# VHH binders against Protein Aster-A (GRAMD1A): the designs that were tried, part 1

All scores and structures are predictions.

Target 1, 172 residues: Protein Aster-A (GRAMD1A), of Homo sapiens (Human) (q96cp6r367to538)
Amino acid sequence: SGRLLINSVFHVGAERLQQMLFSDSPFLQGFLQQCKFTDVTLSPWSGDSKCHQRRVLTYTIPISNPLGPKSASVVETQTLFRRGPQAGGCVVDSEVLTQGIPYQDYFYTAHRYCILGLARNKARLRVSSEIRYRKQPWSLVKSLIEKNSWSGIEDYFHHLERELAKAEKLSL
Unless a header shows other numbers, all headers, positions and changes below count from the first letter of the chain; Kabat numbers aren't used for antibody chains.
ipSAE, averaged over its two directions, is called F for ESMFold2-Fast, E for ESMFold2 and O for OpenDDE. V2 adds 0.75 times the mean of E and O to 0.25 times the DockQ between the complexes of E and O.
Where letters were taken out, [cut] stands.
The coordinates of atoms that the task and the answers printed are left out; those that the model quotes come from them. Centres of patches stay.

## First folded at step 5 (VHH; from b10 with Y31S)

Design b10a
Fold by OpenDDE, look of step 7:
Structure b10a (fold): chain B 172 residues (1-172), chain A 118 residues (1-118)
Amino acid sequence: as target 1 above (172 residues)
Amino acid sequence: QVQLVESGGGLVQPGGSLRLSCAASGFTFSSYEMTWVRQAPGKGPEWIATIYSGGDTMRDDSTKGRFTISRDNAKNTLYLQMTSLKPEDTALYYCAKDWEYGSSYDYRGPGTQVTVSS
């Protein structure tokens, strides 16, 4: 039961868009700062080839729960699948583990970024997300996990889409 | 099945205003960028504006400042507010899903006619 969060064409080339999102770029740094993420660390991409690589992100996110923790630690693992040179673009799978939140042992979130080059300065970004369960939760617990997770996920990617839109305007 | 239905067009005098609507169904409206395009007789399709799922927009310079694209995800509706209309704005206006800038679209409605004339 995944959700499509972004499905948009940007007037930014696929390679540039990839760099913005999946390198230690000023765009990403600024974006994460806007999200109020702290203690952000990015490992370099590593792998057997340039077509298949992995990196790890760690950061702290704010939690808006009056009765719970005010922040949570996150470990995000990203796997990059590069498209061929002619097609341009890439696919990035992300697994996000959040610690310090209720029922953290029951689930993690997964995201798939798809960048497709359409022209030299045009690319489509699709982002889909899902909640993956490690344990079968009770119905009530599942409802809570879903409610809390999707609100954050949707806000995050909608914000990302807006910032990308702003960025492409600057390039026009 | 994807369905798009445009409405709100009509005859208006120069300098007038119109608000177009596009009712969407058959897909998760909030997850997709939406686009307004128009086509005048004897001309090719002309891109007007796109609104992303996140709410930000991109607009053509020729209509920028006069036309405003917006959306209501709760109502699955896309809007185009047009002001200071000119005779050259006369065209059939389409709502489009997954528009490829300067080329094609996956889905569009039948269109709504806008005629600007004194």
Scores: ipSAE 0.000, ipTM 0.253, lowest interface PAE 10.7, mean pLDDT 88
Fold by ESMFold2, look of step 7:
Structure b10a (fold): chain B 172 residues (1-172), chain A 118 residues (1-118)
Amino acid sequence: as target 1 above (172 residues)
Amino acid sequence: QVQLVESGGGLVQPGGSLRLSCAASGFTFSSYEMTWVRQAPGKGPEWIATIYSGGDTMRDDSTKGRFTISRDNAKNTLYLQMTSLKPEDTALYYCAKDWEYGSSYDYRGPGTQVTVSS
């Protein structure tokens, strides 16, 4: 089971919020730069229809390692769903695989973003996350994976929520 | 087949209170978030509140202190408790499943009229 990281209403319409989070927007560029992500690439969205699309992001994240590598490579696969071709809201499922960290072959993280339009200039964002295991580590190792992963996930999404709140004030 | 039927509307004076009900059938009510929406004549729909399957709620800021959404999963019924009613609250109130502004992908009832006047 996962954790709910964001459940908030923003005074931004659903399509605009989607553009801020899931296009190559100034908001996304600035947010990732604040997170110190580098080497960011985004594939185009592609798929069967405008209601079901996929893209891949790759980037480099900083890690805490006093004697070894200071960064890790990430591949994030995002899948977007809409109810229909003109729906304002969407669901984006993200799977994040990190290379260059301990126990990288044991797990990955998954995140679900749900955008729902509430009014012309009002939308709800819900974000939930979970840690998915490809193989089961010993209990002590699992505890370390859980502790480090949830700390990072919570920091990332709480920061995202604050930046979205700041951005809506500037556009209001 | 999803069916939603609202009741409890009527004529009330300013400052009064009213409790709306929404009877649900045709789906597992306890598993879904539910929404109250209102629409005044000639105006667009206005989201009021949502209650999640676990019981947590979100309410629109403009009615936050006066309107409360709740549910009784044993009776498959959704409620909207309205207090301190104002003439501006006059509207058709309906409950919905899968509601989204600007789309027709929701299931909704026919609504119940609330009229606030002397």
Scores: ipSAE 0.424, ipTM 0.787, lowest interface PAE 2.2, mean pLDDT 89

## First folded at step 13 (VHH; from p1 with M58Y F99Y)

Design r5
Fold by OpenDDE, fold request of step 18:
Structure r5 (fold): chain B 172 residues (1-172), chain A 118 residues (1-118)
Amino acid sequence: as target 1 above (172 residues)
Amino acid sequence: QVQLVESGGGLVQPGGSLRLSCAASGFTFSDYEMTWVRQAPGKGPEWIATIYDSGDTYRDDSTKGRFTISRDNAKNTLYLQMTSLKPEDTALYYCARDYWEGSSYDYRGPGTQVTVSS
């Protein structure tokens, strides 16, 4: 089952919010640095449609598990659905593959970002996440995957929400 | 680092033409969509046109009949051909990467000034 992690209104226009989250923006760069992500690469958005585009992110994340690896390699694929070019508002679907962690072959995580314009300088951000299983794990294994994954996912998006709140106050 | 340098601006009479250029460096130019934006004194940035990596273009209706965006990937250069210029076209013109209208998070050059006056 999925979880809704962010459902907040920001005093930032939909277009600006999209730019902050889904471009090589100073905001995103700073945020990822705060998360201690390393070796970050962002491909440009590409696609055969102006309203349907795809990009790939690669990065290394720190792992806090004392009995496991200290870091993991991540490949994130993002698909952007726009209402129209420069029209404001969008949906971004993200698939995150993490390598180098226990039971990596069993699952990946999926996230949906939804930006809705409410006014010129006001937009709602909704983020929902789910764990998708490629293999059916035993109950104990599933519990471990869920515990570790949701801990990381929740921390990430809670941090993102806080940083967005700070950014809107600075009137970026 | 990403660098964009606009050129070709100047003073022109109404009805005149100008061709702006933007030299790009610090990234794989051919992989990115590029945008022209302008900003007049006291006004916010105004989107003009975007050209995608595929060569497809999307243009603002107010200028699309007069302005044409193009690119030369071999030269890492973006162009804006302007014709039938009007006084209201007076502005600082920017080339931009990762532009979204209303946002300041894109990469821009210092701009080139276009002044249309009798």
Scores: ipSAE 0.018, ipTM 0.300, lowest interface PAE 6.4, mean pLDDT 90
Fold by ESMFold2, fold request of step 18:
Structure r5 (fold): chain B 172 residues (1-172), chain A 118 residues (1-118)
Amino acid sequence: as target 1 above (172 residues)
Amino acid sequence: QVQLVESGGGLVQPGGSLRLSCAASGFTFSDYEMTWVRQAPGKGPEWIATIYDSGDTYRDDSTKGRFTISRDNAKNTLYLQMTSLKPEDTALYYCARDYWEGSSYDYRGPGTQVTVSS
């Protein structure tokens, strides 16, 4: 089942927070560089309406592997929803497929980012994640997938939360 | 323990008005955005309106001009004023803290039934 990784309020308006996380912003560029992501590409957002848009990110992440490749390829598909033309904020659903790891065809991870405007200069970010299985692995394999995946997910989102907190304070 | 309790529903004629209330406890009410949501029989939840801790409001277009969200932070109470009610407004109405469509992580009350019928 899913886990809630971020549930925090920032002194940044909802539109600005969306730009920081979901446009090609200095914040996003810096964050991904801190994570040592390379070969980063972002497709444009596209879709049938401003309330429903989609983009694809591809990038390379480092992995700790003493006996093989030191990196893995990632394809992340993001779908953005606005609740309506007047709703403050958005939801972004992300599906992340990692290639070059054991059991890559068994699972992928899914993440939901929710931005809600609380005031002109204040917004809430919620992020929840889950591991989705395409094939049901045996119990030992499932335990390994979950241990490694949750470790990576928690590190990524806790780091993101810290960097958002740092960025808002440096603006004061 | 977060607790939300709705009241004020009932049977109303088309064109009528109702005022729903949501009593909140177990958290600092004034620090949170609050939301009204409705769920008609056989349908998923439908967002109506959100009011921020600042008092600013945001509403769905389908009920714009007929439904007004408000809050009284001194009484820890959220309100929904409904006017010009239509049979299509028949639903279970509930208040929520941290509501997002499809989320498993919101706090919500049991709801109050509104039925609009002759």
Scores: ipSAE 0.000, ipTM 0.193, lowest interface PAE 11.7, mean pLDDT 83
Fold by OpenDDE, fold request of step 18:
Structure r5 (fold): chain B 172 residues (1-172), chain A 118 residues (1-118)
Amino acid sequence: as target 1 above (172 residues)
Amino acid sequence: QVQLVESGGGLVQPGGSLRLSCAASGFTFSDYEMTWVRQAPGKGPEWIATIYDSGDTYRDDSTKGRFTISRDNAKNTLYLQMTSLKPEDTALYYCARDYWEGSSYDYRGPGTQVTVSS
């Protein structure tokens, strides 16, 4: 089961919001730095049409587990579904694979960003997340995966929402 | 006062190329996303491409393979490089600030006419 993590309206147009989140924007760069992500790489969006494109992000995240590694490598694949920047919205599906963590082979996390244009300078952002299992873990292992994953996911998107709100104010 | 002046249009044969320019003044050009749109007789405005202040570009699929949007902030100029022009590309081309499809509010120049004909 998934969780809705962001459901907010920003006084930023859908096109601009998309640009902020899903291009190599100063906003995204700054945000990832705040998250202490390192070794960030972004591939260009690629695809046969404007409606379906993919890109890959790689980065290193800090890990707070005292018994494990202090960092982990991440590969994030994003798929963009859009009508166009002037069409008033898009959807981005993100699959995040984290390496170097316990039980990494059992699961990955998936996130859906939905941007809906409400007006020229107003858009709604909805973000939902879920943990997807590649194979069925034992109950105790699953509990551990869930606990650790949701903690990180929620912190990330709550932080994102706050930073978007700040950026919104600066744009006024 | 915001001013936009398009130039570079003209008559061209199918398969030809044109480079449109838009001279901007009256605002900090580098801080704004800029857009090319066109309007053919009897049709509504058609979005072509947008370039952000970051340099990121978004383009309509119908012209993406043939048209390229770019900007020179030092010259306060927006460009549209058009290649492989088709008769269907005949239209009045506008440089626009604050363009949003479906909105009547934006800053545009008088436009430059592009006519593709054999």
Scores: ipSAE 0.018, ipTM 0.319, lowest interface PAE 6.1, mean pLDDT 90
Fold by OpenDDE, look of step 13:
Structure r5 (fold): chain B 172 residues (1-172), chain A 118 residues (1-118)
Amino acid sequence: as target 1 above (172 residues)
Amino acid sequence: QVQLVESGGGLVQPGGSLRLSCAASGFTFSDYEMTWVRQAPGKGPEWIATIYDSGDTYRDDSTKGRFTISRDNAKNTLYLQMTSLKPEDTALYYCARDYWEGSSYDYRGPGTQVTVSS
């Protein structure tokens, strides 16, 4: 099932943290570059209200443990929820479709970013991830998907957490 | 695997008190913020309060002075202490993980009914 990958408090306000992560911010740009993502495109947030918006990200990722290709095209759809119980913050649900990899039609990855405002300059970020299956793979295939996916996902979000921590220190 | 079971609801007179409990299982309870929400007939879900893993709490202003959220991580239990209950507090009360208003993605129990009536 899903995994909790980030659960940390930062001395950054919820709104600022949201801007860092979910706008075309220097932080995000730098982070994606560090991840060696290329051909990054970000659509504007759009929706019926400011409380419910969507955007699409496209980018190319390097494949560290390839069963074939050394890179893959990614389409990430993010949905932003701003209406909520928390005193500031947001939830972003992300669906990540990776193309050009083995068994790409079987699964996609989903991530939930939860920014919780704790104080004016304090917020908690929680990120949970899961692999969702569109088709039922047999056990060996599932194991392969899980192994390859989680290694990348965990590295990505652990790196994100580290970079956020660095940014936090710079803001102090 | 995630399971939440609310209890403690019932019929109470206006001005009365009631303590709700939520038993959690299937996940590391202490790692998650937990939320109480309620839904009255014909109305949408209403957020009551959230308690974070840090122990910090946020509460809706309408119930802030009367309702208190707390947790016991050792027992994997979430609580809602309700005081000075009013008829308008009548609703089905849910314990929820990952609750966010407007999103259908959360875990919650079947709810416990609270009825405030003279």
Scores: ipSAE 0.027, ipTM 0.477, lowest interface PAE 4.1, mean pLDDT 90
Fold by ESMFold2, fold request of step 18:
Structure r5 (fold): chain B 172 residues (1-172), chain A 118 residues (1-118)
Amino acid sequence: as target 1 above (172 residues)
Amino acid sequence: QVQLVESGGGLVQPGGSLRLSCAASGFTFSDYEMTWVRQAPGKGPEWIATIYDSGDTYRDDSTKGRFTISRDNAKNTLYLQMTSLKPEDTALYYCARDYWEGSSYDYRGPGTQVTVSS
């Protein structure tokens, strides 16, 4: 079962919000820099139609590990869906694979971003996340994976929501 | 909490018309996009149309020109005007807030049955 991390309305149109989150925008660059992500690469969006496209991001994230690596490599695959070529909004499904962490072979995280246009200058962002297992760990290990992963997921998306709110106010 | 209640369904002959209503409560209706979805027995849900708070609409191609979505924000009510009904339109019709296919976090009503049969 997933968790809902963001369900907020912003005074920014759906197209603009999509550009802020899913292009190589100044907002995204600044946000990732605040999160201390490094070595960021973005593939171009590609696919069979404008309503179904895919890209891959790679980056390095800091981790808290007093006895081991201080950073981890991430591959994030994003798939974009639109209801039609001119629709004001989209869904982006993200799968995040992290290397250099305990039990990395056991799981990955999945995130669904939904941008829904409410008016020309107003849109809703919903983000939900889940942890998906490749292997089923013993219960104590699973609890540790989930506790650590949810802590990181919640911090990331609550930070994103705050930065979107700041950007909205500076635009006004 | 959030409550959506559909009405206006029933048995109708092919070529007939129905107007469905969805009464909303427990949230600020005018702040949300609203959606009509249908589900025939043994099939998954099928998106019909969405109306944004701006009044802008987006519709699925299969019912384009026959079904019209509208809303009355003063009455907290969503409508679906259906015309030229066909037997393949037989389904449970429900309204939803924040519908995206596959989303676990949609709010949906219990639905109203539409049956198109001679």
Scores: ipSAE 0.005, ipTM 0.195, lowest interface PAE 11.7, mean pLDDT 83
Fold by ESMFold2, fold request of step 18:
Structure r5 (fold): chain B 172 residues (1-172), chain A 118 residues (1-118)
Amino acid sequence: as target 1 above (172 residues)
Amino acid sequence: QVQLVESGGGLVQPGGSLRLSCAASGFTFSDYEMTWVRQAPGKGPEWIATIYDSGDTYRDDSTKGRFTISRDNAKNTLYLQMTSLKPEDTALYYCARDYWEGSSYDYRGPGTQVTVSS
């Protein structure tokens, strides 16, 4: 399901890649600054099992619109699943709710990050996304939601992929 | 529509061999990593092996040397060659695309039963 945004192999191990993306790492901090996200808050990972953890991120994103809102508030809930004891890596499902945008109560976006360990210093990252509707909009509204959402999702994840590629070269 | 259909299971004696197949349709098979998983009675799912779109493989240590994952992209088919089978290998064997534990996003087949007994 969803649209595939990243399917790439990086010369970093699965545990390192997970730390880069899902801890409060220098990589993540730098990436979010490049995206001009502000007011960033990350909760600790918590849960009753090491194989099933949850955290919440909140942040403010810029919106370029000459006649509309200049920024929007985001709540992102991430749920971590362990892939398996021998494969290395994890799956993180995120749900992103954005406030201060048109039709905010109609939809949210969902993203799946899949990190698969290939070797001690090699891992694959897959990211797929989908738009989930809470209410079924009429076709014109749906087209607006789809166009704006996919534009933002594609820009975000293509930028992330480029930054991961740059960061892996510093470790080679 | 993604479809995965397993075959090749059955009853086999200890020490025997089986070759499982998974026929894939509804997607570009060669673009995706594929995974074998098994589930024994009374247990949760157990990852066995993954083969990537590059052909690289990664497998669980517990079946290392006995089970080999492979694929034929021209036939859209995933394989699991099983040798030196033991009674503890008795399980329902599934193939999956993008497998991960507990996720609603899994694409998996209905499975093929492998029973190892005298």
Scores: ipSAE 0.000, ipTM 0.215, lowest interface PAE 13.1, mean pLDDT 83

